# Ledger of designs, part 16: VH-VL binders against Coenzyme F420H(2) oxidase (fprA)

Target 1, 148 residues: Coenzyme F420H(2) oxidase (fprA), of Methanobrevibacter arboriphilus (b1a7s3r263to410)
Amino acid sequence: VTIVYDTMHYSTQKMAHEIAEGIMAEGYDVEMFFLHEDERSEIVKSILDSKAIAIGAPTINDEPYPSIGDLMYYLKGLRFERTGIKRKAVTFGSMGGKGGTPASLGKDLGEYGFDVVDTCEVYYVPDEEENKACFKLGQKLVEEAKKI
Below, E stands for the ipSAE of ESMFold2; O stands for the ipSAE of OpenDDE; V2 stands for 0.75 times the mean of E and O plus 0.25 times the DockQ between their complexes.

## First folded at step 8 (VH-VL; framework fv_dargistotug)

Design m3 (from g0 with heavy chain T59Y; at its last look DockQ between E and O 0.94; V2 from the best seeds 0.00; counts 0 for: pae E 2.3 > 2)
Fold by ESMFold2, look of step 8:
Structure m3 (fold): chain C 148 residues (1-148), chain A 120 residues (1-120), chain B 106 residues (1-106)
Amino acid sequence: as target 1 above (148 residues)
Amino acid sequence: QVQLVQSGSELKKPGASVKVSCKASGYDFTYYAMNWVRQAPGQGLEWMGWINTNTGNPYYAQGFTGRFVFSLDTSVSTAYLQISSLKAEDTAVYYCARSRYTYGYWFDYWGQGTLVTVSS
Amino acid sequence: DIQLTQSPSFLSASVGDRVTITCRASQGISTYLAWYQQKPGKAPKLLIYGASTLQSGVPSRFSGSGSGTEFTLTISSLQPEDFATYYCQQLHSYWTFGGGTKVEIK
């Protein structure tokens, strides 16, 4: 499973780690990428080799963080609907205002050929219950990916 | 309050078996993995391996295969370490310690330790 | 297998002294290192994780630094309750511990 995220205040990074915990609790390995530090080609390679992905970004001024938008544009061009594999996906993010980045990313991924299983969005920093929800999201992603 | 409470000290003869328990409370048992750490008298800490408390799958560090078995009873939030065919060199304090599942995570809570003494 | 070498193995210092303990890894481990304190007859206690992040409830006189292969634990002003053995632990690839550093107060 491939997790790709961007973050502004480490809130989305905390969510990504909790999702990874849920995946690993189910006995599966995870490959994590931080968009600002990792090469786009390495990320796309990992996604192509994965049955499931998790994509997350914070909302900045009610807009997605710029680096995640660049990745999504790149993924649009690859036409995953033509690969013959319906990869599973979840989206996640933190917000300080309106929010909606996970839903927007999920809609885009669906149009790109992914089966978006669920989304998770938190206000500011995830609390204990929100961390558990992210953990459960990781478990759910694995459960759905096993069907492929 | 997170607590890991281990079973009491054991005095055994060579060739016997022992089963150490580690009962967890104050947190969701399957949210964390369980590790076992050995400390021989006057010696340092030695990681023995861990068990995935969600799946029950153990991982044994090199040197701890064969005679060492990790197991669970999730209905009572308890992890077990069983040592068979006890040898004098198995004399040590055995700790349980919790971690998260991903690498890079520390051991934030430890059991009080269980002294297993093996002598004739 | 990543080996950790702690130095010194033993040190003696006075109350108020600055104490520095080092931990060297056999290969790069980024910042995936933790420090533990163990008092006689007690289980280890987490002091620092991520090489430099102080665990909740640990006094600010404790600090950690380093990345890659070289790490330090510093006690800025040694207190009587700091008499203990200190262990580093690498968190990069299935956990291993350093050999320990015993700190005695003069």
Scores: ipSAE 0.463, ipTM 0.787, lowest interface PAE 2.3, mean pLDDT 85
Fold by OpenDDE, look of step 8:
Structure m3 (fold): chain C 148 residues (1-148), chain A 120 residues (1-120), chain B 106 residues (1-106)
Amino acid sequence: as target 1 above (148 residues)
Amino acid sequence: QVQLVQSGSELKKPGASVKVSCKASGYDFTYYAMNWVRQAPGQGLEWMGWINTNTGNPYYAQGFTGRFVFSLDTSVSTAYLQISSLKAEDTAVYYCARSRYTYGYWFDYWGQGTLVTVSS
Amino acid sequence: DIQLTQSPSFLSASVGDRVTITCRASQGISTYLAWYQQKPGKAPKLLIYGASTLQSGVPSRFSGSGSGTEFTLTISSLQPEDFATYYCQQLHSYWTFGGGTKVEIK
């Protein structure tokens, strides 16, 4: 399972880690990538080798955080619908006002050939319940991935 | 409040078996992994392995395979360490400690420890 | 496996002293290091994680620094309650502990 995220104030990062915990709790390995530090080629390679992915970014100016854009554009060009498998995906993100990033990313991933199974969005810093929701999101991703 | 409460001290003969319990409270038991750490008298801390509290799958560190068994009773939020064919060198304090599953995380809560003494 | 070497193994100091403990890793572990304090007959207590992040409730006189292969725990002004054994722990590949540093009263 590949998790890719960016973050502004570490909220989306917290979500990513909770998702990872959920995945690991199910006994699956996780490769986590931070867009601010990791190379796109490595991220894409990991995604290609994964049956399931989680992609997250905060919302800024009512749009997904810009850094996620180049990755999504990369994924679009890879034509995952032609790979022979329909990978599972979840999307997540934090917001300081209006949200929508998870839904936006999910829509795109769906168009790229992924099966988007669920999303998670939090306002500002996730509380305990929201962290648990992210954890559960990771578990759900694994459960869906097992069907592939 | 998070608490890990372990069973009491044990005195055993060589060749016997012991089962140490670690009861968790104050948090969702299955959201965190449970680790076991050994400390021989006057010695340092040794990570023995951990158990996935959700799946029940254990992982044993090198040197702690064979005679050591991790198990769970999730209905009472309890982890167990069983040591069989006890040896004198198994004399130590055994700790349970909570961690997360992913790399990079630490042991934030510990049990009070259980002294296991193996003596003829 | 990743080995951690602490130095010194024993340290004698007085109240008010600045104390520094070193932990060296056999390979690079970035900042995946934690420090624990253990008093006799008690379980270890988490002091610092991520090499430099102070655990909630831990006095500010404790600090951690370092990355890669060399790390330090510093007590800026040793207090009576600080006489104990300190352990470093790598969090990079599963978990291993250093050999410990016992801080004794001079």
Scores: ipSAE 0.860, ipTM 0.934, lowest interface PAE 0.5, mean pLDDT 96
ESMFold2 (binder alone), look of step 8: mean pLDDT 92; pTM 0.944

Design m4 (from g0 with light chain S30R Y32W; at its last look DockQ between E and O 0.92; V2 from the best seeds 0.00; counts 0 for: pae E 2.04 > 2)
Fold by OpenDDE, look of step 8:
Structure m4 (fold): chain C 148 residues (1-148), chain A 120 residues (1-120), chain B 106 residues (1-106)
Amino acid sequence: as target 1 above (148 residues)
Amino acid sequence: QVQLVQSGSELKKPGASVKVSCKASGYDFTYYAMNWVRQAPGQGLEWMGWINTNTGNPTYAQGFTGRFVFSLDTSVSTAYLQISSLKAEDTAVYYCARSRYTYGYWFDYWGQGTLVTVSS
Amino acid sequence: DIQLTQSPSFLSASVGDRVTITCRASQGIRTWLAWYQQKPGKAPKLLIYGASTLQSGVPSRFSGSGSGTEFTLTISSLQPEDFATYYCQQLHSYWTFGGGTKVEIK
């Protein structure tokens, strides 16, 4: 499972970690990438080798954080719908106002050939319940991935 | 409040077996992994491995395979360490410690430790 | 496996002293390092995680620094309650501990 995220104030990062925890709790390995630090080629390689992915970014100016756009554009060109498998995906993100990033990313991933199974969005810093929701999101992702 | 409470001290003969318990409270038991750490008298901390509290799958560190068995009773939020065929060198304080499942996270809560003494 | 080497193993100091403990990793672990304090007969206590983040409730005289393969725990002004053994722990690949540094009263 590959998790890719970017973050502005570490909220989306926290979400990513909770998702990872959920995945790991199910006994599956996770490769987690931070867009601010990791190379796109490595991220893409990991995604290609994964049956499931989680992609997250905060919302800024009512749009997904710009850095995630770079990755999404990369993924679009890879034509995952032609790979022979329909990978599972979840999307997540934090918002400081109007959200929508998870839904936006999900829509795009769907167009790229992914099966988007669920999303998670939090306002500012996730509370305990929201963290648990992210954890559960990771578990759900694994559950769906097992069907592949 | 998060607490890890371990069973009491044990005195065993070589060749015997011991089972140490670690009861967790104050949090969702399955949301965190449980680690075991050994500390021989006057020595440092040794990570023995961890157990997935959700799946029950144990992972043993090098040197702690064979005679060491991690197990759970999730109904009572308890983790167990069993050591068989005890040796004198197994004399140590054994700690349970909570962590997250992923790497990069620390051991934030510890049991008080259980002294296991193996002596003829 | 990642090995951690602490230095020194023993350190004698007086109250008010600045104390520095080093932890070296056999390979790069970025900032995935934690520091613990252990007093005799007690379980270890988390002091610092992420190489430099102070755990809640830990006095500000404790600080951590470093990245890659070399890390440092610093006590700016040693207090009576700080005489203990300190351990570093890598969090990069599973978990391993350093050999410990015992801080004794001079």
Scores: ipSAE 0.845, ipTM 0.929, lowest interface PAE 0.5, mean pLDDT 96
Fold by ESMFold2, look of step 8:
Structure m4 (fold): chain C 148 residues (1-148), chain A 120 residues (1-120), chain B 106 residues (1-106)
Amino acid sequence: as target 1 above (148 residues)
Amino acid sequence: QVQLVQSGSELKKPGASVKVSCKASGYDFTYYAMNWVRQAPGQGLEWMGWINTNTGNPTYAQGFTGRFVFSLDTSVSTAYLQISSLKAEDTAVYYCARSRYTYGYWFDYWGQGTLVTVSS
Amino acid sequence: DIQLTQSPSFLSASVGDRVTITCRASQGIRTWLAWYQQKPGKAPKLLIYGASTLQSGVPSRFSGSGSGTEFTLTISSLQPEDFATYYCQQLHSYWTFGGGTKVEIK
């Protein structure tokens, strides 16, 4: 499973780690990518090799942070439905205002050929209950990916 | 609040078996992995391996494949270490310690240790 | 597995001394190292994780530094309760320990 996230906020990174913990708890490896530091070609290669992905970004003025938008545009062009696999996906993020980034990313991924099974969004910093929800989101992603 | 309580000390003869328990409380048992650590008398700490508390799948460090078996009973939040065909060199204190599942995480809580003594 | 070498294995010090303990990894482990304190007959206790992050409830006289292959635990002013054995642990691939450093009263 491939986790890609972009944030200037610690909160989205913390959510990504909790999702990774849930995936590992199910006995599966995870590759984590931070868009500011990781190369796009390596991220896309990991996604192509995966049955499941998790994509996260914070919400800024109801729009995804720009670097995740660049990745999403690139993924649109790859036509993942032509790989013969309808990969599973989840989206996640933190918000400081109105939110909506996970839902927007999910809609886009659905149009790109992914089966978006759930989303998770938190206000600013995840509390303990929200951390456990992210953990369970990772578990759910694995459960859904096994159905492929 | 978080506690790992291990079973009491054991005195065994060579060739016998022992099963050490580690009962967890104060946290969600499957949210953390469980590790086993050996410390022979007067010696340092030796990581033996870990068990995935969600799946029950163990991973053993080099030198601990064979006579050492990790297992669980998740219904009572308990991890077990079984050592078969005991040898004198198995005399040690055995600790359980919890960690998260991904690398980079530390052992924040430890059991009190269980002394296993193997003597003829 | 990744090997950790602690030095010194033993040191003798007085209350108030500044004590340094080193831990060297056989390969780069970023900052993925923890330090533990163990008193006789007790389980180890976490002091520092991430090479330099102090665990909650640990006195500020303890500090950690380093990255890559060389790491240091420092006690700025040794107290009577600090006489113990200290272990480093790498967290990069599995969870292996250094050989320990026993700190005793001079």
Scores: ipSAE 0.472, ipTM 0.787, lowest interface PAE 2.0, mean pLDDT 85
ESMFold2 (binder alone), look of step 8: mean pLDDT 92; pTM 0.946

Design m5 (at its last look DockQ between E and O 0.04; V2 from the best seeds 0.00; counts 0 for: pae O 12.6 > 2, placed apart)
Fold by ESMFold2, look of step 8:
Structure m5 (fold): chain C 148 residues (1-148), chain A 121 residues (1-121), chain B 106 residues (1-106)
Amino acid sequence: as target 1 above (148 residues)
Amino acid sequence: QVQLVQSGSELKKPGASVKVSCKASGYDFTYYAMNWVRQAPGQGLEWMGWINTNTGNPTYAQGFTGRFVFSLDTSVSTAYLQISSLKAEDTAVYYCARSRYTHGSYWFDYWGQGTLVTVSS
Amino acid sequence: DIQLTQSPSFLSASVGDRVTITCRASQGISTYLAWYQQKPGKAPKLLIYGASTLQSGVPSRFSGSGSGTEFTLTISSLQPEDFATYYCQQLHSYWTFGGGTKVEIK
């Protein structure tokens, strides 16, 4: 399972770790990438070797950084719908105003050939219930990936 | 169909103000940022900045802070560029152009027709 | 601040010619580059995004290539309607444009 997240936003990073905990609780390995620090080629290699991915970015990203967009553009070019494996995906993120980034990412991933099984979005910082939801999201992703 | 329609040409004296509008239609206005681009007569394109239509937060390019203000009226899907204390050097065509901002996919796929602002004494 | 240098600034060619326009970035920008066509009196029109992906509705005679700091727009067989100015734009940080390349038909 590959988890990729954009930016150093505390909320998005915390969500990524909770999703990872849910995956690991099901006995699966997780490979985590932070887009600003990790190379795109390494991330794409991990995605190609995985049956499931989780992609996260905050909606409150007002600065023109290309991090998640670069990855999404590259994934579009690979035409995953033609690989014969319909990889499972979830999207996640935090918001500081109008949300919708996880849903938008999910729509794009679906067009790129992924089976987006769920999404998780929180206001600012995840509370106790939202942390549990992220943990369950990781568990759900594994459950869906087993069906491949 | 995506369309950006800008307000008409303006003739102003130095020191005046102008407000250019850019009305969007055919898409969900808050899914795309609105960019402003200046083109002085006989010259190239110059990115002035953008406004996040989700938050209303503007980002200005170097040299476009102070006298240049981006704003929105989301109830009518319209972005505005206001220029105060106009100078002769502000004579240009001003374009609006949309781009995404949630994926880092920032190319400008649709442009307004441009608004000529002429500043002369 | 990422500077883009286009060359040539002016180009004269005949219908049917292969035309090549170069855009150089002052630092690496991966594939975050777009190309635009602007005809006199008109707004720019997107041709290519992501350095090499053709926008819907753009004729296949247009192509783009490059990554990092060096990028090329190619028109394989110049047509009369291709008389225009062409701009590159980097989309890595603060969306700067190149200076433009004016293409005139001999």
Scores: ipSAE 0.005, ipTM 0.554, lowest interface PAE 11.2, mean pLDDT 81
Fold by OpenDDE, look of step 8:
Structure m5 (fold): chain C 148 residues (1-148), chain A 121 residues (1-121), chain B 106 residues (1-106)
Amino acid sequence: as target 1 above (148 residues)
Amino acid sequence: QVQLVQSGSELKKPGASVKVSCKASGYDFTYYAMNWVRQAPGQGLEWMGWINTNTGNPTYAQGFTGRFVFSLDTSVSTAYLQISSLKAEDTAVYYCARSRYTHGSYWFDYWGQGTLVTVSS
Amino acid sequence: DIQLTQSPSFLSASVGDRVTITCRASQGISTYLAWYQQKPGKAPKLLIYGASTLQSGVPSRFSGSGSGTEFTLTISSLQPEDFATYYCQQLHSYWTFGGGTKVEIK
């Protein structure tokens, strides 16, 4: 499973962590990528080798955080719908006001050939319950991935 | 003040079983994953796996499946490591360690003091 | 699986010396690396996380650098209390430790 995220104030990062723990708790390998630090080619390679992915970014100015844009554009060009495998996906993100990033990313991934199984969005810093929800999101992703 | 306090040293015969406890305090036990790390005498650290303290689901590293069981008692904020069918090669210090994540990375920020398990005939 | 190779395995140094320990990963792990210090009979102590972030309470003479496959832990001026074994740990894909580097008194 590949988790890719960016973060503005570490909230989405915290979500990524919780998702990762949910995934690993189910016995699946996790590769974590931080868009601010990691090369897109390596991220894409990991995604290609994964049956499931989690992509997260915060919302800024009512749009997904800009850094996620180039990755999504990269994924669009790879034509995952032609790979013969419908990979599972979840999207997540934090917001400081109006949200929508998880839904936006999910829509795009769906168009790229992914099966988006769920999303998670939190306001500002995720509380304990929201973190637990992220755990469950990771678990759900794994459960769906097992069907592939 | 976060603390992880482990049970005392154990001396066991081959074939016996042992259960090491790790009691957490000073934080929400169910919020952070708990890891187990083995260190044989004079050897390095080996990650054995971890347990989701929220769901109770364990994950075992390669080489630590079968005889090793992670469990919880959340009512007392305690994680357990059980080793069955003990072998001489299981002689080691076993640590529990709390997972932490921030700033794009993971680490084990708090550790138990370790529990020596000696397996000898 | 990701393997970490530390070098050297043993290092003899004197108080005041600049000490550098290397950790190499079998594949790219970005900055998902931590460093620990362990003294005999004691549990490991976290020194650095995220490859370069100093843990609170750790002396500033400790520093970490690197990204991808090569990382270094540096002690700018070795102190008597710094003689110990140091371990790197990758946290990119699950968790694995390096083999350790024992820093001994010359």
Scores: ipSAE 0.005, ipTM 0.573, lowest interface PAE 12.6, mean pLDDT 91
ESMFold2 (binder alone), look of step 8: mean pLDDT 93; pTM 0.952

Design m6 (from g0 with heavy chain Y105H, light chain G50Y; at its last look DockQ between E and O 0.93; V2 from the best seeds 0.75)
Fold by ESMFold2, look of step 8:
Structure m6 (fold): chain C 148 residues (1-148), chain A 120 residues (1-120), chain B 106 residues (1-106)
Amino acid sequence: as target 1 above (148 residues)
Amino acid sequence: QVQLVQSGSELKKPGASVKVSCKASGYDFTYYAMNWVRQAPGQGLEWMGWINTNTGNPTYAQGFTGRFVFSLDTSVSTAYLQISSLKAEDTAVYYCARSRYTYGHWFDYWGQGTLVTVSS
Amino acid sequence: DIQLTQSPSFLSASVGDRVTITCRASQGISTYLAWYQQKPGKAPKLLIYYASTLQSGVPSRFSGSGSGTEFTLTISSLQPEDFATYYCQQLHSYWTFGGGTKVEIK
């Protein structure tokens, strides 16, 4: 499973790590990428090799960082719907106001051929229950991916 | 209050078996993995491997893939280390220690250790 | 397989001394290193993780530094309760411990 995230506030980083813990608890390895530092070619290669992905970005009154938009455009171009299988996905992120980025990304991924099984959005920094929800989201992603 | 409580010291003859328990409390047992660490008398710490407390799947370090078996009873939040065909060289203190599932996590809580002595 | 070499293996010091212990990794491990203290007959206790982050409840006289292949644990002013054996642990690829550094009273 491939986790890609983009964050300015580190809250999305915390969520990504809890999702990874949930995936690992189910016995599957995780490849994690932080868009600010990692090579896009390696990220895309990991996604192509995966049956399940998790994509995270924060929501702030500003738009998401351009790097996540670039990745989303690239995923659209890969035409995952042609393969006859529907890879599983989740989206996640933190917000300081209105929110909605995980839902928007999920809608886009659905149009690109992914089966988006859930989303998770937290206000500012995840509390203990929100961390457990992210852990369970990772577990759910694995359980759905097994249906492929 | 996170706590790992291990079973008491064991004195065994060569060829026997021993089963060390590690009972966890104060946290969600399957939220963390369980590691086993050996320390022979006067020696340093040696990681033996870990067990995924959610799936029950063990991973053994190099050199521990034979006579050493990790297992669980999740209904009582307990991990076990079983050593078969005991040898004098197995004399050591055995610790359990918890970590998260990712490999970059430290061992924040340890059991008190269980001394296993193997002598004729 | 990542090897950790601690130095010195043995150190004699007085209360109030500044003590520095070094841990060298056989390959780069970024900041994925932890330090533990162990007193005789007791389990190790976590002091520092990610090379420099102090575990809660650990006195501020303990500090860690380093990245890549070279790491240090520093005790700025030894106290009587600090006479113990100290271990580094790499967190980069599964787990490996250093050989330990025993700190004793002169």
Scores: ipSAE 0.501, ipTM 0.800, lowest interface PAE 1.9, mean pLDDT 85
Fold by OpenDDE, look of step 8:
Structure m6 (fold): chain C 148 residues (1-148), chain A 120 residues (1-120), chain B 106 residues (1-106)
Amino acid sequence: as target 1 above (148 residues)
Amino acid sequence: QVQLVQSGSELKKPGASVKVSCKASGYDFTYYAMNWVRQAPGQGLEWMGWINTNTGNPTYAQGFTGRFVFSLDTSVSTAYLQISSLKAEDTAVYYCARSRYTYGHWFDYWGQGTLVTVSS
Amino acid sequence: DIQLTQSPSFLSASVGDRVTITCRASQGISTYLAWYQQKPGKAPKLLIYYASTLQSGVPSRFSGSGSGTEFTLTISSLQPEDFATYYCQQLHSYWTFGGGTKVEIK
């Protein structure tokens, strides 16, 4: 399972880690990538090798954080619908006002050939309940991935 | 409040078996992994392995395979360490300690420890 | 397996002293290191994680630094309650502990 995220104030990062925890709790391995530190080619390679992915970014100016855009554009060009498998996906993100990033990313991933199974969005810093929701999101991703 | 409460001290003969319990409370048991740590008298801490509290799958550190068995009873939020064919060298305090599932996380809460003494 | 070497194994100090304990890793572990304090007959207590992040409730006189293969725990002014054994722990690949450093009264 590949997790890719960006973050502004570490909220989306916290979500990513909770998703990872959920995945690991199910006994699956996780590769986590932070867009500010990792190369797109490495991220894409990991995604290609994964049956399931989680992509997250905060919302800024009512849009997904810009850095996630170049990755999504990269994924669009790879034509995952032609790979022979329908990978599972979840999307997540934090918001400081109006959200929508998870839904936006999910829509795009769906168009790229992914099966978007669920999303998670939090306002500012996730509380304990929201952290657990992200954890469960990871678990759900694994459960869906097992069907592939 | 998070608590890990372990079973009491054990005195065993060589060749016998012992089962130490670690009861968790104050948090969602399956939300965290459980680790076991051994400390021989006057010695340092040794990580023995961990158990996935969600799947029940144990992972044993090198040197702690064979005679050591991790198990769970999730219905009572309890982790168990069983040691069979006890040896004198197994004399130690055994700790359970909570961590997250991913690497990079620390042991934030510990049991009070269980002394297992193996003596003829 | 990643090995951690602590130094010194024993340290004699007085109240008010600045104490420094070193932990060396056999390979790079970034900042995936934690420090624990253990008093006789008690379970270890988490002091620091990610090499330098102080655990909630831990006095500010404790600090951690380092990355890669060299790490240090510092007690700026040793207090009576600080006489104990300290352990480093790598969090990079599974978990392993250093050999410990016993801080004794001089």
Scores: ipSAE 0.890, ipTM 0.944, lowest interface PAE 0.4, mean pLDDT 96
ESMFold2 (binder alone), look of step 8: mean pLDDT 93; pTM 0.949

